VH-VL binders against Cytochrome c oxidase assembly factor 8 (COA8). Designs and how they scored, part 130

Target 1, 167 residues: Cytochrome c oxidase assembly factor 8 (COA8), of Homo sapiens (Human) (q96il0)
Amino acid sequence: APERGAERRDTAPSGVSRFCPPRKSCHDWIGPPDKYSNLRPVHFYIPENESPLEQKLRKLRQETQEWNQQFWANQNLTFSKEKEEFIHSRLKTKGLGLRTESGQKATLNAEEMADFYKEFLSKNFQKHMYYNRDWYKRNFAITFFMGKVALERIWNKLKQKQKKRSN
Key: E = the ipSAE of ESMFold2; O = the ipSAE of OpenDDE; V2 = 0.75 times the mean of E and O plus 0.25 times the DockQ between their complexes.

## First folded at step 9 (VH-VL)

Design j37 (framework fv_ebrasodebart; at its last look DockQ between E and O 0.01; V2 from the best seeds 0.00; counts 0 for: pae E 17.9 > 2, placed apart)
Fold by ESMFold2-Fast, scan of step 9:
Structure j37 (fold): chain C 167 residues (1-167), chain A 123 residues (1-123), chain B 108 residues (1-108)
Amino acid sequence: as target 1 above (167 residues)
Amino acid sequence: QIQLVQSGAEVKKPGASVKVSCKASGYTFTSYGISWVRQAPGQGLEWMGWISAYEGNTNYAQKLQGRVTMTTDTSTSTAYMELRSLRSDDTAVYYCARDQLRDFWSGSPFDYWGQGTLVTVSS
Amino acid sequence: QAVLTQPPSVSVSPGQTASITCSGDKLGDKYAYWYQQKPGQSPVLVMYQDSKRPSGIPERFSASNSGNTATLTISGTQAMDEADYYCQAWDSSEDYVVFGGGTKLTVL
């Protein structure tokens, strides 16, 4: 499983403090890669003054992330399982055991593994195509609501600025 | 080097409040969060809550919600934890520890800890 | 709701391998962290993200995490390793940090 943190632990913090982007909450933070999906999750802060529109955007982003995490966790597990089954099948066909005489896991060369990759990609083509389609749909919706939230925040900033200047 | 230095021991009566400080040095304070963890005499570690040194947002353990407040002073690179309405079972060593700028999901290690602050609440 | 269970104590002879377990429902699906605490001292991070070792921690410390159990392994245990050991995990479903109850390692 993908692991993070070694370099962050070994290296002294050299980062610069972040500023808040106009159209994004500065409370968002990106975590280490998930153990199974290998994707970095985003943590969304819930501000006290969250508007209904901001809440809708945040929930869309959270749901999309959960969907994405689950898809890739399942794909990675399926890939690993089928890869092991393929290797076992090919070793059996050659009359070889699953382990070498030294106790190490037996492996196939790159040319033999190419057959597995071709078959895996072919079998999963439709699934990956639907994933990409859904990914685009979700990102379109998120972009649309990000635009609406940005307009709302600009309006609120202008309103506050004018309120202070009206003195 | 990286160091977290906490305020000194306190003795309080039931119903009082205590405010513990944690001064950070050796790193960019606003790039990390601070978690607070307590340990009653002879007991294990109990997480109390977390605060972002960048934005000041907090997340508190449910059992302490309403009694605890965490704050930071970026100008002095200091985190504070105030616990109100003290009870005898609040007697513990209180630790601050460096954490990431996070709310939820996959954690980071508490890689540096303060020396601890003993808070004694008399019966 | 999440609870991490550790044995209250483990005893080993100097030079032998100590194993400290930490059990929790589907713990292997989460990252586990390990801390060492000596009497009167603050906890010290000894292992992070299941199996990674911070700089300054001896190579004799190793760890694993699968299924429901995370294990901290200390090979060639020395007297200086005598301490309380705590496992920790982040529980995203409960939105908080969970610590195990701690294990007292005694080096006889």
Scores: ipSAE 0.000, ipTM 0.459, lowest interface PAE 18.1, mean pLDDT 79
Fold by ESMFold2, look of step 10:
Structure j37 (fold): chain C 167 residues (1-167), chain A 123 residues (1-123), chain B 108 residues (1-108)
Amino acid sequence: as target 1 above (167 residues)
Amino acid sequence: QIQLVQSGAEVKKPGASVKVSCKASGYTFTSYGISWVRQAPGQGLEWMGWISAYEGNTNYAQKLQGRVTMTTDTSTSTAYMELRSLRSDDTAVYYCARDQLRDFWSGSPFDYWGQGTLVTVSS
Amino acid sequence: QAVLTQPPSVSVSPGQTASITCSGDKLGDKYAYWYQQKPGQSPVLVMYQDSKRPSGIPERFSASNSGNTATLTISGTQAMDEADYYCQAWDSSEDYVVFGGGTKLTVL
């Protein structure tokens, strides 16, 4: 029975994550969003008696996740860097400093920033098309091996059922 | 304006070490890898290994295992390659190249190269 | 470890088509890449993913990869195309890079 009492008020030190999957989980786990990619990583379960097909599928999923997280981490960092460069360049053209009289970073208004957003999307259009192509290729391979693993599991169950009836 | 700028030429004695730098600019350094490729005088290109600027993991050519260390400094967007226990047959031009890292389908093109660093190992 | 074999040299007259081969076991199952290197200069990527051309590379450069052989083709060859050419393959299953031995293209 749980103790009756006041709600516990916990604080964690800076930089400490409280997410921790069960050590002996039989399932994949989804972790917190990665700082750079904003994607939630999957922590894949590795069973003790993993078949070669199951291993291939798991490796494909892991590699695809790594590739996807790298792409979005790059896009997020590039976005931040180019945004600051755009703001800096426009402030310099106007003869303005990088900080206001109050010491805060100077910014551009929404209308001025619209040029940046359109330029960024236009500049990165082809890169996103290549990303989509590679995403479809990877997902097709994953789906194909998911089907092969499913058939392997059906065959193994039928083999065990046949063996029981022959004894 | 993607650019890789390498440190200058070096002359070393056998048994010494050398550390070549490669400063990247014009792209998000942490989203790519750096491959190192060397070329002995009058010879072809030889891949030495790569490092991910994202996670710092490495993969070295088996011939160089135990003699090479690749590192990055993300705060300066710089990659380093250190080759230890130098021998005369390590005399080569050492290149860094931007590596698109692991990509199951498209592979790893080296789309931008540094200018090369001549390392001469002479007694 | 894979081995990529290239002819040591290829000679062509100006305006003619040059073909540089790169042979490797089941190379057509991998992506092939091509680099041009002029004396005293760094290599330059001229073809990627078998047949794709980077921005800034003249359209007279083309490439293919099938079976055991990748081929770089330069149509209307010019004196400025005189260089060493290297093929490269990437094996994602073994996570390593191999270069061919290089081919010196001479424009007579």
Scores: ipSAE 0.000, ipTM 0.453, lowest interface PAE 17.9, mean pLDDT 78
Fold by OpenDDE, look of step 10:
Structure j37 (fold): chain C 167 residues (1-167), chain A 123 residues (1-123), chain B 108 residues (1-108)
Amino acid sequence: as target 1 above (167 residues)
Amino acid sequence: QIQLVQSGAEVKKPGASVKVSCKASGYTFTSYGISWVRQAPGQGLEWMGWISAYEGNTNYAQKLQGRVTMTTDTSTSTAYMELRSLRSDDTAVYYCARDQLRDFWSGSPFDYWGQGTLVTVSS
Amino acid sequence: QAVLTQPPSVSVSPGQTASITCSGDKLGDKYAYWYQQKPGQSPVLVMYQDSKRPSGIPERFSASNSGNTATLTISGTQAMDEADYYCQAWDSSEDYVVFGGGTKLTVL
């Protein structure tokens, strides 16, 4: 029995954007869109004197970014795969080959593809709802820590001003 | 009535950044996305990118990658487009338009447009 | 990215039918959208999803998408229809939007 070659499920490689900001950067960098997620990664600046709160915020932002990258990379892969399967199935049903007489890849028209899009959206609706919920939760948490960091920075500035006045 | 109201005209120097706002009203802001389109004087429409007001995800035109950032404030139903490292060829009218959510095949993309914001980049 | 090609200009006499084409690779498997833009104004959606007409758009506007060419048709063209017309497509796989170069419709 010929070993059915395990179709390597092209797991969306964890597309760590190979974009590396310059080492001397003192600010966050936005990379090019990831080829799988199409989301632009942010490279977060790490201050030399990063406070524990700042570190927590940075980590939370990083984790949220990774979460988003993974979600959309997988979603786009799934979409592409299912789209191709749909096209192949429909062409087969029509008795058409995968290639035209001219050797071009056979395609479906927009009307035919509308059915695919409707089905895909319907199938993934709940997934997207959960994603959106979690997105808000994460962003609220980030915003909360942003507020805390802002307060900490204000307090530190005030302390520094007081020390300068006392000297 | 559905309206998109954009911020006023901007004059910037080369290398500067500009941030254009687009305030949406008359519909549920988070049920749609916002696309940005620019038009240089006497030229055609150029798509700049899209943002979901619901998911917060973005996709930008490849030409503008690294220079453009789109954001939304759901509390104010306002979309923002920031363009950095401005060049003379960035002189254009910038439009926001209501766009569909990519995961919701509902509505017509670009069915409502802002009035446009002229951004002039001059030395 | 796909390029959409439009004729730079189309001229028509009042009451005649104007046809504006938009050609692009694999446009047949994408929805085409059409926008009207008058001088100094924002674009207005006139056709969506190949052949659907938004509310408020006159019935004289129609559109089709066949093969790799979308066509906007304006029957009984009026002076008020003089404008720039842009086709647009969206690629759902790559999530990008592309506009045609635009067509100036002149009503002679």
Scores: ipSAE 0.000, ipTM 0.516, lowest interface PAE 12.8, mean pLDDT 85
ESMFold2 (binder alone), look of step 10: mean pLDDT 89; pTM 0.924

Design j38 (framework fv_ebrasodebart)
Fold by ESMFold2-Fast, scan of step 9:
Structure j38 (fold): chain C 167 residues (1-167), chain A 123 residues (1-123), chain B 108 residues (1-108)
Amino acid sequence: as target 1 above (167 residues)
Amino acid sequence: QIQLVQSGAEVKKPGASVKVSCKASGYTFTSYGISWVRQAPGQGLEWMGWISAYEGNTNYAQKLQGRVTMTTDTSTSTAYMELRSLRSDDTAVYYCARDQIKDFWTGHAFDYWGQGTLVTVSS
Amino acid sequence: QAVLTQPPSVSVSPGQTASITCSGDKLGDKYAYWYQQKPGQSPVLVMYQDSKRPSGIPERFSASNSGNTATLTISGTQAMDEADYYCQAWDSSEDYVVFGGGTKLTVL
């Protein structure tokens, strides 16, 4: 069948852009990167004849996507917040304004920012290790369930073929 | 013009959950976050957490991590705060407040507050 | 977590200047906010970003924030100013908002 490569953005009542698959789509769709997490969301299709095992796999994939997006959105937000606080704190200590003559945000030089980056990475090292551990566990579980779904579909096909035999 | 209207008082038993709503009007809901602040009878203000009405990102106070969930419904301009496994020391007036998302250094200022919701936890 | 310390109570006579302090480690490096709460009412923002006053707040309210101490100053204090006052700051080290314990202002 012809490929349906149509993509569109829907706007929420709040003015937030959303990516949605076409109404009659029978496929998963990948959207544009989320502005906070910078990860691409996947919109999962729910088939009418979805088995309990297929539902479990889909929910696991959806939950893993939500967990992953939330982690990176929070991490990026925390980074930006701590970076701005560090800059403002240092400028306040020096008696400098938070804005330049042109009204742009005042910035620190590379040497001053190096201390912030080292501190942030060190502070978040353990959090990142726990994230990687959980990410591996989730991907293993998804792969395991994908295998189970594949076996179920193979079994159903074999069962259907045997059903047509005259014995 | 700008108003936050909260749901009515609740009485709960220990171990139950409570979900408080906060309906915003008079401004663009997604341009601000919502913070939740509680106040036990005769005590001071305690920050519980924050949610972005723009994307739903949350940050919860460490003391409440694992017991609290904050959500928003942009179609109705409503924020929700659910607190689980209630204890007697959760008895308090719960406030929602409009919270800034502008500059992370200045970002948390509560310029408009709901009327408060009294949650009483007793057997 | 960072702690903001306020005196439990401050008393002044009508027309005198009231000063309410809020102390915390490196508080002057952060922005401080002040809220007024009268009995049975929601808090009201009275000062933001250290020293700025919201529309509708009288000019007799002023504030400063330097070093480890933020101060809310009410000049020519009136009976209507009797309330609990709370300072608030953003603490980026733990990604949370912190409130002071509150100060009860009595105008005798």
Scores: ipSAE 0.000, ipTM 0.457, lowest interface PAE 19.5, mean pLDDT 79
Fold by OpenDDE, second read of step 11:
Structure j38 (fold): chain C 167 residues (1-167), chain A 123 residues (1-123), chain B 108 residues (1-108)
Amino acid sequence: as target 1 above (167 residues)
Amino acid sequence: QIQLVQSGAEVKKPGASVKVSCKASGYTFTSYGISWVRQAPGQGLEWMGWISAYEGNTNYAQKLQGRVTMTTDTSTSTAYMELRSLRSDDTAVYYCARDQIKDFWTGHAFDYWGQGTLVTVSS
Amino acid sequence: QAVLTQPPSVSVSPGQTASITCSGDKLGDKYAYWYQQKPGQSPVLVMYQDSKRPSGIPERFSASNSGNTATLTISGTQAMDEADYYCQAWDSSEDYVVFGGGTKLTVL
């Protein structure tokens, strides 16, 4: 049966990295940068005896990753579109073409682009502030649960040592 | 004389693929791009995408993303457009056009056109 | 997607001036192009870069782009000018070429 080449439907960036780590991985796997967000996705390892606390930590990390992936994918797309529009508008104003003689996209100089960056940052200032706030909240929560998991693991190790001494 | 000569009319079934060729002559093929434009019966012009004959870079219309592939053969000065998963609404005259994006210090402009290729998709 | 809007039809008497408009968002910041298409024929570039005329196009053809409207003007319209006319621009925000809906020019 000819393997129907999975038509990679360029579906909207579903935040799920298409990168599948090897099944036998016993640790977290970091994938290549996503083409939209430029963030490296992490595939989180699931232990055979995952505790409820460990599971909660894992889910929180996954949700945070997805949130971050979606934010940057959208932000990068918006940035790219607006940047191109800016360049084209400025080139037209200057009476220049959109492409060089070699067929490459024409660009503006660093000074002209500085205006774009300033405007873009100004326009998106609130959005970035909210992102930063939420980023800290999420990461603090993750860190808190990491601490709890660490304590749980220590406790479990101590109990096992006591049982071995009693036998 | 600058000419773009396209392949002949095609009749396809839904779900099939079609590949249209466009042979360029009368100019330096690699100095320009090729754009593809289609026109459904009684309808307006719809841009499908373009390919740089020099760099091989492509840009496709979002509506056709994943279904269209444009290629060039510099040795024969021929451009190709493949459209997959054909539907009844893909019935149209397909045009190749020389894209002046490199020659004019402007955006995309189509100064020479092929004669068109009728593609009919019928069950 | 950016849309270029044209009137579906324009009628003019021989010798009169025909004007075809093309309206779109931020069209003033984009170069406008115009194409003529006669029945059963391929489109022909008649105006490029808002107001420039290709070689071989009669001087009676002119164009301008102001604000969000490009205009093709045909002075002293002749019977041979009866055709469909399409405006075209580059949409940089979505990185694609857009055509207007076309205008049928009838010479009465």
Scores: ipSAE 0.000, ipTM 0.548, lowest interface PAE 12.4, mean pLDDT 86

Design j39 (framework fv_ebrasodebart)
Fold by ESMFold2-Fast, scan of step 9:
Structure j39 (fold): chain C 167 residues (1-167), chain A 122 residues (1-122), chain B 108 residues (1-108)
Amino acid sequence: as target 1 above (167 residues)
Amino acid sequence: QIQLVQSGAEVKKPGASVKVSCKASGYTFTSYGISWVRQAPGQGLEWMGWISAYEGNTNYAQKLQGRVTMTTDTSTSTAYMELRSLRSDDTAVYYCARDHLYDFWSGTLDYWGQGTLVTVSS
Amino acid sequence: QAVLTQPPSVSVSPGQTASITCSGDKLGDKYAYWYQQKPGQSPVLVMYQDSKRPSGIPERFSASNSGNTATLTISGTQAMDEADYYCQAWDSSEDYVVFGGGTKLTVL
C-alpha cells in the first residue's frame, strides 16, 4: 500500500488535524479511533433502494464491527486494570509508595514491565486464539455475502438491459 | 468525575500580558483538545482558538493571531492561554472547554471551566 | 467564516413551547450545537450535532437544523429554563468555531 494510500484519514487544508465528520455521505467513511477500543469505526452508507441481501450484508458488517469494538474495549480495560494491579503489587513488595517525590505516578523499569507483558500475553493466549478464529469466520461470511450482493447487482443489470428488448 | 479548574481573576494594565491556566481531571487529557472562549461583560461568547493535548497543534481565531499562544503540560493535565498586548476591550471572562477534536463528536464543547475574569484598565 | 444570527430575546409563559432560532448561510450543511448560560455561571451543553441530547438534559429539549436555520425547542417550558441560549456551528473550511449572538429566554 502506498504511504499516501486510500486508507489515509482526511486532514484540513491548513494542515491542522481535526476530525471532520461529514453531515451526509454517498459512500462509506472511516471515523476517528474509538476512545476505548482504539479502532476506527466505519459508518455505512444506506442507499434508498437497498435490497434485502444488501441490508443483510450491511448488518453483518455492522454487527462484526460492534463485536470487534467490544472485544478490544474490554481487552484494553483488562490490560489497564491488570497493569495497575501489577505495578501496585510490585511497589508494595519494594516498600515504595504509589507516587514519586515529584507527585507523578510511580512506575517500574522496562525489564519488570516486560515480565508483566509476557504474563499477560500468556494468560490471554486462549482468548486471543478464539478471537482470531471468530474474526476469520466473520470475515469469511462477509466475503461470501459480498459475493452474493455482487452477483445480485450483475443479475439486476442484465435484467434491466433485457427489459429494453421486446419479448 | 470530569472537571476543568481555572486560575483566579487578574487585573492588568494596557500593554501587559496575562496567562490563564485550566487544570483537567477525570478523563484522559491527551485524548481531547481544549478550546478557549471569552465573554466581555454583558456580551456573547467569542471563540479564541483550540489546542490538541495529544499533538500540541493549535488553531487560533484570526482576530487574535499574533497575540495569543496556547500550550499544554501533559504531566499536570493543564492547558494555558496567554494573551499579550492587552487592550481595554480584552476585559472579559475567559473560559476553557473540553473539545472533541478526534472523535465522532468533533466540535462539541461538553465540559467548561468556571471562568477567569481578566480586567484590563489603567 | 459563518455568521450566526439569533433573536436577542424570546418570551414564553410557563408550560408553553419556546422556540429559539439560529440563522446562517447553509447552516444545515454544518452541525449545530446549543448552550445554556445562567447569570454568573459557565455555559452548559444542552444539544449537540443538530438534534442530540447529552445525558442529564431533560427530554423537553429538542432541536433541528435544516437549510439556513437551526431551531432549539423547549416543550413545557419551566421557570428554571430562563437563561441565555447560544447556538454554535463549526466551519470546516477554516476549522473555526462560531457562536451566535445569544438569545435571552424569559419565562413569565
Scores: ipSAE 0.012, ipTM 0.501, lowest interface PAE 8.6, mean pLDDT 80
Fold by OpenDDE, second read of step 11:
Structure j39 (fold): chain C 167 residues (1-167), chain A 122 residues (1-122), chain B 108 residues (1-108)
Amino acid sequence: as target 1 above (167 residues)
Amino acid sequence: QIQLVQSGAEVKKPGASVKVSCKASGYTFTSYGISWVRQAPGQGLEWMGWISAYEGNTNYAQKLQGRVTMTTDTSTSTAYMELRSLRSDDTAVYYCARDHLYDFWSGTLDYWGQGTLVTVSS
Amino acid sequence: QAVLTQPPSVSVSPGQTASITCSGDKLGDKYAYWYQQKPGQSPVLVMYQDSKRPSGIPERFSASNSGNTATLTISGTQAMDEADYYCQAWDSSEDYVVFGGGTKLTVL
């Protein structure tokens, strides 16, 4: 019996954005929204003379982006699945079909869906709290390193000006 | 009496296309949809897709995306299914069925055509 | 794509009750449909929306759907009931129809 190839359920692709910016870019590029997370990926510019602090900042930004992409990809998939299950269950309970008169997917009204959203938010409340906490921690760290890099750049510019005045 | 009458058997070569017709009678054609289902020899039923006779909306099975096209002619109450790039594994009996889209029977295939054998051979 | 699983075959003696199961992920949240197919014939709808019987289908045919399993029951099975039976469901998430693998009912 030929093994019916398990159609790989589109598992949320591991966070590597397929977005490729132009090779001669001297700045960060923002890609289109990711299919799963709906977040726009950023391709970070790498300077020719990247300092150790700049490298640390870039790595932290990249790691935070990947973390964020994975979280929302998974959350969106979970939300979509649970939403469909809720709709099916309610339609069935009401004795309604799963198609509209136009042949499209049947759905519930806003009032009925309010119950779903309330339940979903309640169920995922802790998960969202942890996400928000970690999001702030990561962004504060990024901001801190951005400040350090800014100071380093100012210092380097001042040293270069002093050398030009002495010659 | 409600009837769906399909076109006759077809023999095709690999890479060719086939277009099967399904003429509906005995009911208001635009009040329903048409689903297409195929059955390979000795195998089970496989849903191919549906079309709304009123709106013209279609939904195809993912496996057949890009190879199948469903159309309707409301003037003749006829549905058409075209399958392109035929392969040997497309050898099957193809059925049209009345699909309830506009009432509480949505999802129900209550009347079926007699089937059309499509043979794909070298 | 959702998968509906049926036993490949069921055997029953005349006058006995036949039960054919159809299992799928969260199938109980969806409507189930059942079709009978005799050799060389087109499928015939025998049950719709879990437990509803179309006109012309004998009362000995009944069905239920709960949890992850839909069940077709034929009470007082007759020789004429020998056929292939297919379950079907609609998946609105992916907007497609899915059939089970079919069950051959043999009346011994």
Scores: ipSAE 0.017, ipTM 0.579, lowest interface PAE 6.2, mean pLDDT 88

